# VH-VL binders against Probable ATP-dependent RNA helicase DDX59 (DDX59): the designs that were tried, part 2

Target 1, 164 residues: Probable ATP-dependent RNA helicase DDX59 (DDX59), of Homo sapiens (Human) (q5t1v6r416to579)
Amino acid sequence: NVRQIILWVEDPAKKKKLFEILNDKKLFKPPVLVFVDCKLGADLLSEAVQKITGLKSISIHSEKSQIERKNILKGLLEGDYEVVVSTGVLGRGLDLISVRLVVNFDMPSSMDEYVHQIGRVGRLGQNGTAITFINNNSKRLFWDIAKRVKPTGSILPPQLLNSP

## First folded at step 6 (VH-VL)

Design s11 (from i10 with heavy chain L101P; framework fv_zimberelimab)
Fold by ESMFold2-Fast, scan of step 6:
Structure s11 (fold): chain C 164 residues (1-164), chain A 122 residues (1-122), chain B 110 residues (1-110)
Amino acid sequence: as target 1 above (164 residues)
Amino acid sequence: QLQLQESGPGLVKPSETLTLTCTVSGGSISSSSYYWVWIRQPPGKGLEWIGSIYYSGSTYYNPSLKSRVTVSVDTSKNQFSLKLNSVAATDTALYYCARGPRYYDWSYFDPWGQGTLVTVSS
Amino acid sequence: QSALTQPASVSGSPGQSITISCTGTSSDVGGYNYVSWYQQHPGKAPELMIYDVSNRPSGVSDRFSGSKSGNTASLTISGLQAEDEADYYCSSYTSRSTYVFGGGTKLTVL
C-alpha cells in the first residue's frame, strides 16, 4: 500500500527539498526513485545528489543504451545505487523493480502518469511512500489530486485546498 | 532547539476579545514544512484544537469556534496570534501554542509551549 | 462531549502492562492511520508519546506501543513505572481536515 504525500514546492526550492527528504532517516528507504520531466534534468539532478548528499546515484532516460540500462539493473540488484533519477522510462527489467520511496520532483502532466509513477511503490505487499512536489504550474490538476489523495488521509497543502 | 512561548492577559471580561501571542525561538516560523497551532484545555478537562496557520496566512479552524476565532502570523517577529471574540466563562482554559503538521503523513503536535491560563470573569 | 472515546481511568501495579483504548468512527480513527498519543503530568504541557498509530519519537521508551483495529486505537504501556502515572490523550485527523482529541484517561500506578 502507498502513502501519498503532496508538498507545495516552488521550482527554485525543489532541489533543497529533495536533499532534505534524502537526509531524513524517517523517509529515506533506498533505493529511491526520483521522477523528473526532462533528460538533462535527470543527469544534472543525479550528479547534484551524489555531490551534495554523497549518495550513490544514477540517471535513466531514453538516451541510455540497452547495455547501459542492463548494467544499471545489475548494479541496482547488487546495491550499487541508492538513488535513481528517471524521466519515467526505465527500460527492460528496471520497470519491474519495486521501491519503498518515490519522489515526483516534477508533477506529471496527467493523473494517469501520476498513478503510473507512484505505482512503483508498495509492490509485493510492502509499505511505501510517494512524495510529489506541486506548485501553480500544476493548478489544472488540483481538483484531481485532492480527489485522489483526500481518501488516503494524507494532509494536503493549504495552497491546494484553498484554491477555488 | 525549537521553543514556543505563549503570552497574553490572564483575565478577560465576558463579551470581550481574548488576544494571545506565541513567540517562536530556535527556528523560523517561515518554515514550509509546518503549521503553527493553538490548542486549549479547560481546567480539569480535555484538549481542544482551536486552529492552525501556515506562514503564508492560510488557516484551518475548528468548526465549533470558527465564527469567533482568528489566527494570524507575523513572520518578521517570528510570532503567531489568536483572537477569540465574545468570550464567556466556558472559554476559561490553559491555552497552548504548538507546532503542527503540514505533510510527511504524520498528524501530531510537537513541540508545545508551556501554556498560559486565561480566566474569563467579571 | 469529546469526539474520541477513552476510558476515564485505568490502573496497574509496577511491572504490569496496561492498555488504553481510543474509539472513533470511520471518519477519523477508522478511516486514517493518523493517531497520536500524548502524556500529561500535572501542571505540565502534553508530551508526544506515539504518532501515526504506532511510531515512537526519539527519546520515548519502547515500553510504549501503539496499535489500531477498525475504529479503535490502543496505547499499551508495558513494565509500568511510577513515573508513568499521568493523563493520556489520543488524537486523530478527520475527513474534514480537522483534529479531534479523546476525553483523556487517568493512569494510576498503585
Scores: ipSAE 0.000, ipTM 0.482, lowest interface PAE 14.5, mean pLDDT 84

Design s12 (from i10 with heavy chain L101I; framework fv_zimberelimab)
Fold by ESMFold2-Fast, scan of step 6:
Order: sequence, then structure tokens, then C-alpha cells
Structure s12 (fold): chain C 164 residues (1-164), chain A 122 residues (1-122), chain B 110 residues (1-110)
Amino acid sequence: as target 1 above (164 residues)
Amino acid sequence: QLQLQESGPGLVKPSETLTLTCTVSGGSISSSSYYWVWIRQPPGKGLEWIGSIYYSGSTYYNPSLKSRVTVSVDTSKNQFSLKLNSVAATDTALYYCARGIRYYDWSYFDPWGQGTLVTVSS
Amino acid sequence: QSALTQPASVSGSPGQSITISCTGTSSDVGGYNYVSWYQQHPGKAPELMIYDVSNRPSGVSDRFSGSKSGNTASLTISGLQAEDEADYYCSSYTSRSTYVFGGGTKLTVL
């Protein structure tokens, strides 16, 4: 079962909000999967997490070789990483990882991607939380987000409910 | 080796629309990692940010230029463009295009084009 | 006009250190770590010297350093050289999702 939380977060506030979440002992359950919409963002945000919070962080995207992905998977299984920042496609073997916390730092471009990303949480009877940051860049998906999330009983941002 | 090159008229008459184009080579403007920026500099004066466009088509404009500015992107030509309506002599400037990084902890402009001088006169 | 305050000019002799200030408000320089500095030689486009307050791009001399305290960012150039003579501009992201530049500082190497 996945607890879905939707937060209104403008782009310049996203990094601070992520650090608040990672420092929240009730929310932080490593490994945490953080989804971004681009490769450079995965690398930069992973670096920032490590530098600012001290957590063991790594990025995953299409520029990572098969050997690098295998090493990351081995490290995850051994507990060597606490935060993984990914562009959405984790790759061979890594797509089988199940976690207790997902943060969609960037709202995916489609609801299919959204469902796929939050689907990393709560597998095999494990309860977990998916937190998604939205703002006006995602306004085309507001209806679909509300339709998906409202029936779960989760509180939606007033900005989403009052915008087209 | 990402390079940016401005092009457009060197002279525009007052009240007309200025149109400038920036051609990107050595990289794609469709990358979600970057955004694309217009900056100007009147002769002998400082820099002024005009506006930015993201890969998604989202735009941000300098409020001092009000509704006169439109920035657009043409991914098929690997170009982005600036339209400035109702130009006046005070719009005479070197116009630069530049690249920005979308993740704001790296908010900088690099590289820049060489700049193109636009003179507004009759 | 620019919204950030820089001194119009600074000067120094070769080998000295100089500092250029860039003062804004809590809605730009003070509110974010998104300050960049640009060097502009006569007849040329600006070139990035510092980003994110204190980071140097590849190829920029370590004589250039950046810092921030409250609403004021600073660019420091140590071991001043003749080729450092240029105009320097700061820039900051703002709470309105826009960018603002400083008025520029003319550095003269005596």
C-alpha cells in the first residue's frame, strides 16, 4: 500500500524541500528513490544530496554503463547507498528494486510514468510513501493527478484544485 | 563543443517588431537539462536579462519589457527566437543568446553567443 | 536598469587582491545560492567566471573566488594580472523566477 502525497513546490524550492524530507526521521527509509526528468539533473542533485546531507547518494541514467549499473545494484543490495537519483528508467536488474520512500522531484510527463515510479513503493506487502512535487509546469496533468489521488483520501494542494 | 550564434537585422525602425534568431550547434535544444536565454546590453551600459525558454516551451520574461517580448523555440531547426514589439531608440543594444542550466543550484549562463548589434532608428 | 548594486569601478596593481561586491535583497542574492559572475573584455561577449556563489567552471583560474554573506555576494581576484582588466557583472536568480544583473564594475589594473 502506497501513501500518495502531492506537494506544491516551485523549482527553486525543490532542493530545500527534498533535504527536509531526507532529514525527517518518520519519512526517511533508505534506500530512497528520487526521480528527476533529466540526466544532468540526476548527477547534480545526487552530488548536492551527498554534499549537504552527508547521505550516500548515487545517480542512475542512460549514460551509466551496464557495468556501472551492476555495481550500483550490488551496492544497493549491500546497503551501500541511501539515496538513488534516477531519470525514471533504472535499467536491467535495478527496475526490480522496491523501496519505502519515492520522491518525484520532477512530476513525470505522463500518468503512466507517475504510476510506474510510485509502483516502486509498497511491493511485497511493504508499506511506503510516494511524495510528488508539482507546480504550473505540470498543469496539463492536474485533472489526471486529482482523479488518481483524490480517491485515496490524500490531501491535494489548493493550487492544483483551483487551477485549470 | 556547444556554440550559439545570433542572427537578425542590424537596423529596425521605431514601432516595428525586432526578430532575432539563435542557432545552436554541437548540442540539442530539446535537452531537458537546459534552458535558452536572451540578454541585451545597450552600448556602453550593463547587461539586462530579457527572457528564458525551457525545453518544455515554458517561458519567463523580464517584467520591465512587459508584453512586448515573446521567446519561442524551433526544435526542428535547433533554434530559438526573440520577438520584441513596438521598438524604440532605447531598445538599441547588443543582443546575446545564451544557455542556462535548469537545475537551479547551477543557475548560470554558459556559453554565450558573440552578440549582434541592433540599432533602432529611422 | 539592473537591480543589484556593484561599485562602478575598482582598481589595483599587479599582484594585489581586489574584491567586487554585489548587493541585493532577500528576494535574490540573500534568498538563493544562485549567484554568478561574468567577465567582459571590450568588444567581447561576457564569459562565466563563477557560478552558484563560489564554484569555478573548468578553465577559470583559481585566482578568482566567490563568496556570499547575507544580501551581499563578493568576487575576489588574487594575484591581479593585466589581463584581468575588464568589466565584471554579477547575476542572481529571483523569487519571481527571473534573473537580475548588477550594474557592472570596471576593473582597472594600474
Scores: ipSAE 0.137, ipTM 0.675, lowest interface PAE 4.3, mean pLDDT 85

Design s13 (from i10 with heavy chain S107G; framework fv_zimberelimab)
Fold by ESMFold2-Fast, scan of step 6:
Structure s13 (fold): chain C 164 residues (1-164), chain A 122 residues (1-122), chain B 110 residues (1-110)
Amino acid sequence: as target 1 above (164 residues)
Amino acid sequence: QLQLQESGPGLVKPSETLTLTCTVSGGSISSSSYYWVWIRQPPGKGLEWIGSIYYSGSTYYNPSLKSRVTVSVDTSKNQFSLKLNSVAATDTALYYCARGLRYYDWGYFDPWGQGTLVTVSS
Amino acid sequence: QSALTQPASVSGSPGQSITISCTGTSSDVGGYNYVSWYQQHPGKAPELMIYDVSNRPSGVSDRFSGSKSGNTASLTISGLQAEDEADYYCSSYTSRSTYVFGGGTKLTVL
């Protein structure tokens, strides 16, 4: 049960759009998984979420040690984190976390990765939402995105549909 | 340390195509954390943003220049380039390349190259 | 010509404070907190002094501060020093996904 939402969001507007989503009481069900395409982005965005919204946030990427990942998993289970910003590499145990909201802040580099990321939502019979931000940086995947999402009845951005 | 260095012909005749290259050293142009920018400054005048290119190859151009400008990236040489078609005397300027950050702290450029003077004259 | 309005010049004496304004519209300065300021010495490339309205990069003196009210951003330089003499440019992101610059302000330190 995953509601797929595709939004046209230019890079400088993404932060504001993310904060709007995190402030929407109908969508926000912690922990929220936010996916970005680089390690620096995960660290910076996680810090920004904490400083601006006051939500407990942490980053996960390949430079986090197994001890750090274990501590993050423990914290998630104990409710110490409300937002997790990841490059998609969650690691052992963390990849079993089921959520009700995924935000793909950056569109993944492949449809396999996209399916994997949104697959964190709606597990164990829960309803959930996956929101993906797209813009011209994701142009090569526009047809694949449309093929997957159009049959679900979700509205697609006109920029995606009108792309050559 | 990250360094950006512009290079190009310095003198271009009216109606020809100006081609400039920015060489990035001390960092990777393929990094998804950043985007790469061209800015110009006519002698004694202010700054004008020309265009930006992202790690993905996606481009954004100043609407005033959009019909004449192409920005491209060459990851094998760690370079990005500017092509400006149909140049006129008003295109005479110092041309700078610079780096932009894709996440959170938006809308600023750092570092900048030293700039290269391009003169358009017959 | 320039999208953002700056005074052409400002002047001050060593130890004084000066403020440079940068006025745009609700589609740039007023609509976003993405205002930056650059310092340019003669013959050199611009150097980032302030980003996101009021943030300083590492290595920039705390004598430089930024602020914004409505459609106007301001750069304030306290404790003026001779080396502050330069051209200053503001910049903003716009609702059209572009960047615009101010016309520049020449700071003279007497």
Scores: ipSAE 0.205, ipTM 0.726, lowest interface PAE 4.2, mean pLDDT 86

Design s14 (from i10 with heavy chain Y104F S107L; framework fv_zimberelimab)
Fold by ESMFold2-Fast, scan of step 6:
Structure s14 (fold): chain C 164 residues (1-164), chain A 122 residues (1-122), chain B 110 residues (1-110)
Amino acid sequence: as target 1 above (164 residues)
Amino acid sequence: QLQLQESGPGLVKPSETLTLTCTVSGGSISSSSYYWVWIRQPPGKGLEWIGSIYYSGSTYYNPSLKSRVTVSVDTSKNQFSLKLNSVAATDTALYYCARGLRYFDWLYFDPWGQGTLVTVSS
Amino acid sequence: QSALTQPASVSGSPGQSITISCTGTSSDVGGYNYVSWYQQHPGKAPELMIYDVSNRPSGVSDRFSGSKSGNTASLTISGLQAEDEADYYCSSYTSRSTYVFGGGTKLTVL
């Protein structure tokens, strides 16, 4: 159900690459879930998406209250948001949102979190795509990434395959 | 308040290795949000980015200096260091350490250390 | 030469507005909305004045504003004051995943 794409993207190039993905008419299916590894990143990226692309975006992280998450869910159902940037904490009602595109802007610190994040795609029998950015910050997970993704037939970055 | 402080020799002989250390106080260098940066300024001239390091050890270097530069991080001491090999008189400069956002395409360096003057002379 | 082109000097009188340009290419200033401006007083470290083309950090006067058109970014200082006299540097991210600075502009308040 989920097409897994792994891209080698250095930290300074990630935002430009995200915008290229969001401008790709074949990939962009709102709402898009973008996962980052810190709350500062979630806030900054959601602002940048709105400022630069004009897409309606919002951040979700540990400092969002239950009331704030409820209001975000209502807004998503009403079409108020096209891109959601999250640290992985979506909350009860938001977990019901069906998506066709996930972008792991930062590779999660564990494979369990990776599986959980890409699992937001392809719910309710729908097909979708999960795109994950990796670089040397994720070197510890390279073997596990290759083990999971290689069987799907997806092309892996040479930097991942040639890692000692 | 986050503060950065450079330390190292004020005088280095040509062909030797320059080593500078930046001590971070008031915040953790192990933050996933930030890179740690070296920038230099020759007397009376402009700024030149040297390199940046993430606490995991990932580095970015100015291509003009890449063959001579190594930046390292010591999270236990809350410090990061610059090694510049085979120095010449043209490496005489004020050397600054600074903090940069990990999302580098937000390019801003804040805060900066006070700077330390390094003279390369025989 | 510096990678980004700035005028060597600009001058103005108190109360006037001045603008400092920073010109690059489509591989840096023109390709990214990630231009920063730094102010440097004599004997001091640079201080961030503007980031991401037009954003001000906390504590920076709203007399300072930034903009960009094509390959040229601009820093404008309105209501010029004596303490604005300093060197100003622009910087930008590049398509080579590097950072470059302009040559600097000396602002003289007459």
Scores: ipSAE 0.333, ipTM 0.739, lowest interface PAE 3.1, mean pLDDT 86

Design s19 (from i10 with heavy chain Y104L; framework fv_zimberelimab)
Fold by ESMFold2-Fast, scan of step 6:
Structure s19 (fold): chain C 164 residues (1-164), chain A 122 residues (1-122), chain B 110 residues (1-110)
Amino acid sequence: as target 1 above (164 residues)
Amino acid sequence: QLQLQESGPGLVKPSETLTLTCTVSGGSISSSSYYWVWIRQPPGKGLEWIGSIYYSGSTYYNPSLKSRVTVSVDTSKNQFSLKLNSVAATDTALYYCARGLRYLDWSYFDPWGQGTLVTVSS
Amino acid sequence: QSALTQPASVSGSPGQSITISCTGTSSDVGGYNYVSWYQQHPGKAPELMIYDVSNRPSGVSDRFSGSKSGNTASLTISGLQAEDEADYYCSSYTSRSTYVFGGGTKLTVL
């Protein structure tokens, strides 16, 4: 199944934390799926991943055409991309890709979306990890996050547990 | 074009609460891409970050001011506000509101309001 | 109280280049590539000149450039012009999840 890790990461620190994860030999299993909550974030972050880490990175969001998505899918199968940054809308064929590492760079706006995103990991009996960054921007979901993750045995940030 | 405009009292008495409001026009405050920020500048001195708010209501404060500061957001009015309690003469400053970009550009603030002068005097 | 260190003033003549330093620690300028620079003319709000150490927003002259080495960020203005006379502030994100500003540098164009 999916090993769920919840990290307290303030927005300005998220980029550095993502790069640390991508440079971690135990965690990095390409292709890595990174979820963000806006198109601008997907484009900027995928460019930063390429520039800073040297990893082959691409963004996917609602403004990518059917032809672009087919080219991305073909590239992923051929090893042309090691990191995919998405708003959660992958498109036909790309939503079938199974990965061993998901990073929720931004906590999704609902638990249903969270479950859907981490569900990309651990298919066909593979071991996998889902790492989710949280901070006060997601505090309305803290109760639901704790309910979901506590039973898995994962350690939760004290900031989450000490929230009213 | 996105514009920010500060409003509030020009004069506040010591020990009272200062309240300022920033009105956002030409764009929505209900955006996952941005923070909304208060920054001040005492006359003849440098800039000081006061705090930031995300449209969900999440707040981040300068530790030096945290015990006295509350920032709130009203998405229905496209506004965010600053309350500074127990003011003293050292709180006399130009107060600016600004937008902070989320993600790769978030160490900067753009655009800024024109600023509003608040004088703390008896 | 956690202001970054900038020289109080710097001066140059038209056509020359000047550099303004912004010195912090490994917990701010040295630890992150989140340094921005602002220009403030008398009676006006600050205006963004540089972000993320070396990036220029649209509409800002390419005479303005930014760099960083260790704990010190630098703003360089080439081809100095009279309208560049202003106060300049640096800003950085910190490991305490806060933002700090430098004390400001007054640029005089002689």
Scores: ipSAE 0.178, ipTM 0.695, lowest interface PAE 4.5, mean pLDDT 86

Design s20 (from i10 with heavy chain W106F; framework fv_zimberelimab)
Fold by ESMFold2-Fast, scan of step 6:
Structure s20 (fold): chain C 164 residues (1-164), chain A 122 residues (1-122), chain B 110 residues (1-110)
Amino acid sequence: as target 1 above (164 residues)
Amino acid sequence: QLQLQESGPGLVKPSETLTLTCTVSGGSISSSSYYWVWIRQPPGKGLEWIGSIYYSGSTYYNPSLKSRVTVSVDTSKNQFSLKLNSVAATDTALYYCARGLRYYDFSYFDPWGQGTLVTVSS
Amino acid sequence: QSALTQPASVSGSPGQSITISCTGTSSDVGGYNYVSWYQQHPGKAPELMIYDVSNRPSGVSDRFSGSKSGNTASLTISGLQAEDEADYYCSSYTSRSTYVFGGGTKLTVL
């Protein structure tokens, strides 16, 4: 029950596109999970979301301690965070959180990771949306992306389809 | 502390290929947080972006130089390199390497190497 | 045209304010909030002064400020000091996923 959307977004345009998504009342259903490919990116993007949009945002990555993760989980359950920016592995307890919107700010390095990340959406019979940004950094996965997403009826970027 | 250092020949003959290397120390070139950039400055003139390479190997080049330029990364040596073919006197410049920050809050080049002067003459 | 348009030179006296313009098109300065400014003293590498139109890196004086209106970005330096005498370059991301620099502006103090 996951609506999969693939968008062509060059790295400098990703932040603006994310903010457009977070400001879209039809798409924004907190908490939103945003996936990035690096720890520094999770920290910086989480800070940017909070400063620019005013949404309560937090980062989760491998350098967060067990006590920090426990506090984040408690805060999420109490509605203290609206956006979570993660490198992929949320950790025990946090992995149980179901959301209605996932944004893959960076395309995962494998299709297995992609499936795992979008699988955070639409649990317990709820419908949800997964939006993934791609560009030439993900060229090696273009065939696998098209093969997975085309059958869902979603429109794919022409840059992906023009790939040899 | 992250440092970038350019190296290569100070003098190249017209029509030859210029090869410069940037050595990254105090940080990893494999980080997906960053991309790596070549910029040049002819003596007494302004800055010109040459090209950029991402950790993924994806490259972007100045259209004016695209037919002559190749940027590559060697992650095992923590280096990235510029190859400029068919050089002419107009390619005489200080050549800088620099780090770019991908997306997030920033779109800028920092830090820069000290620059290396390349003179093209017979 | 590939370069952003900057005045070749600007001048001011200590304590005054000056503004340096950087004009492009809707495909670069006007289309994106990815404008940066660099200061270059003679014989030295450029140093970042402003990024994302108006943000200052840690350690850069608040006398330096950036703004943008339409296709023109501006760097304003208030309370001019002798040490501000340098060349200033703007840079912008473009719709072609490339970067362009302005032609540079020589700031003379006094």
Scores: ipSAE 0.036, ipTM 0.646, lowest interface PAE 6.3, mean pLDDT 85

Design s21 (from i10 with heavy chain S56E S58D; framework fv_zimberelimab)
Fold by ESMFold2-Fast, scan of step 6:
Structure s21 (fold): chain C 164 residues (1-164), chain A 122 residues (1-122), chain B 110 residues (1-110)
Amino acid sequence: as target 1 above (164 residues)
Amino acid sequence: QLQLQESGPGLVKPSETLTLTCTVSGGSISSSSYYWVWIRQPPGKGLEWIGSIYYEGDTYYNPSLKSRVTVSVDTSKNQFSLKLNSVAATDTALYYCARGLRYYDWSYFDPWGQGTLVTVSS
Amino acid sequence: QSALTQPASVSGSPGQSITISCTGTSSDVGGYNYVSWYQQHPGKAPELMIYDVSNRPSGVSDRFSGSKSGNTASLTISGLQAEDEADYYCSSYTSRSTYVFGGGTKLTVL
């Protein structure tokens, strides 16, 4: 099963919150997938993760060839990478190796993508966690997020619940 | 390559609203990788961060100015703007616009505009 | 009032090294590796010299270096040159998701 956590995180606070998560021995269970909304973001954030935390990190996005992406995913399974920072390019129809932690650094633009991203957690009978950062940039999805997450028993940010 | 240029009035009367615009050239303001920032410097004094905006509309403001400040983006004109309400003589300063990098570093701004002097006087 | 504490002035002779300190709290300088340094010549906009505590942007001389210990960040300028004469400002991200600046340090090259 997948434990869904929704956190209110303003954009300037996201990197600090990510590093706190990666440094938390209760939450950090490699391999970790971190989802961002753009290619440059994937490259820069993966560099920052490696530089600041010392964890083995790599980016995946559409400018990487299909064979490169497959090799990175295989490396992740084999312990060559502890953190992969990815765009939604892996979202649909791919049989992704199960991970124990997903962090949606940027909330996806649709609930379909959200479901596909968190669906990479908790396969093969493993328990897993999906942590998603939200702020006012995701206002259009607040109702849909609450509708999906509320039945799981997870606590939602007050800012999301009080949204019109 | 990327250049920022401030424009607006050189003189504003007390209690009025100051409006400044920053024009971005050599790059797109609609980039999800960057923030757009206003910083000011009173004559002979230090720097003060005013606020920042992401192109999708998320804003972050200096708490000391939050009640008087609005930052907005116009992606069609490749511009972002600062509105400062109820100005006083203490708002006299050079006003700079700058770019912030979203994913790599949250503490620096580069490049900066040349700055525009705003004097608040009756 | 500036949020970060810098000395008002420092001085050195050509070829020497000087260090400028920037002291904050665990909620800014001590809590994050997001300290930057800016150089400002009279009548000019500030220019980025150091970011992320110790990184230099392209085009900045390797005579400029940054470091941090606890709540204090430091900018060191080695091989001091006449063109280094300027005001220097430190800046940090904070736990309140804001940015703060130091009061500035005037460097005089003798």
Scores: ipSAE 0.270, ipTM 0.730, lowest interface PAE 3.5, mean pLDDT 86

Design s22 (from i10 with heavy chain Y55D; framework fv_zimberelimab)
Fold by ESMFold2-Fast, scan of step 6:
Structure s22 (fold): chain C 164 residues (1-164), chain A 122 residues (1-122), chain B 110 residues (1-110)
Amino acid sequence: as target 1 above (164 residues)
Amino acid sequence: QLQLQESGPGLVKPSETLTLTCTVSGGSISSSSYYWVWIRQPPGKGLEWIGSIYDSGSTYYNPSLKSRVTVSVDTSKNQFSLKLNSVAATDTALYYCARGLRYYDWSYFDPWGQGTLVTVSS
Amino acid sequence: QSALTQPASVSGSPGQSITISCTGTSSDVGGYNYVSWYQQHPGKAPELMIYDVSNRPSGVSDRFSGSKSGNTASLTISGLQAEDEADYYCSSYTSRSTYVFGGGTKLTVL
C-alpha cells in the first residue's frame, strides 16, 4: 500500500532533490507532506518551496496554535495548499484520505516516528509513496532502516548497507 | 546571544596530539538546526576548513586532514572538540570554532570564536 | 583540496567601487548557490558579509553586494571607506560535502 523509497542525500543537496520530486509528474500528487526535524527548518523550507517552485506551501509546527494547525490542514484538504512542511505535529485524529506522497526531508530520530510519518500515506485504500532522505546524520538507524525496508523489495543505497 | 570560545595549549611538540575545545554559551549545542565547525589559519596564509560535526555525532572532514583528525561533541558540557594527531610545524595556525546553520546556507559560518594560536615547536 | 582563485590584492580610493572575484569549478562555485564571503581585520576573527551568493546578514552595510555568473562569484563594495580595508575570503560548498576557501584578497584603501 505504501511504497517506501530510501535515498542517500547530503544536506546541501536535499532542497534540489525535493524540488526534483515536486516537479516529477509521476510522484507529485498534492497535497504533499514534507517532514523536517525542527521548527526553523519547517519555516525556511516552506518559504524556499514557494519562492523556487511557485507551489502554494505552508509550515506547521508546535509554535502554530492548534486552531492555526487545524485551519492549515483543512485548507490542505480543500486545495488551498499543495505542500505542507511539518515537524511531525499534524494533530491527533486527523484523517488525511487524499495524501499520497510523503517526503521525509530529514530522517526522524526513531523508527517509531518513521512508521508514524509514512502512515500518513495510503490511508483508506489509496496507494501512495513515502520518500526518505538519509545521510551520515542517521547512521545510528541504518540497521533498523535496512531491516524494515529490505523485505519490501526496495533498493537501498550502498552507503547505508556498508556503514560501520 | 550565542558565543563560542576556543581553549587548549598554545604550544605542542612535533608528533604529539593537539586537543582543542570550543565552549558554546548563550545557546544549546543539542539544537538540530545547527552544526559545529573547526577552521584554521596558518600565519600569513588563508583559511582552511578542518571538519564539521552535528549534534548526532556525524562528522565530515577535510580529505587532506582526514587520517589525523577527530571531532567530537559533548552535549552535557555544551562543548565540541578537535583532536589532531601527529602534529608537525605545518600545523602551526590560529584555530577557530564556528557554527553552521543547517537549513539556511550550508556554506556559511556564524558566529566564530576569537581564535586560539597553536604553535608546533620543540 | 585546491583553493578558489581570488586576486591577491585590490585597491581603491574612498567613494570608489571595487569588485573581488572568486573562481572555482562546476563542482563548487558553479554547481551550488552556497557561496559566502568573510571580512577579516588584522588580529580579528573573520566576519560573515555575504551568504547564499547575494544575501546580506543583518548589520552588514548595503554597500556590500554579491553575485555569481557560471564558475565565478563576485563581491562588490560601493562607496569605499577606510574601514573596509581588510582581507576578504570567499567560501563554497563542494560536491564532496566539504568546504573550500579562496586564497584571500587584501583590500587597500588608498
Scores: ipSAE 0.139, ipTM 0.705, lowest interface PAE 5.0, mean pLDDT 85

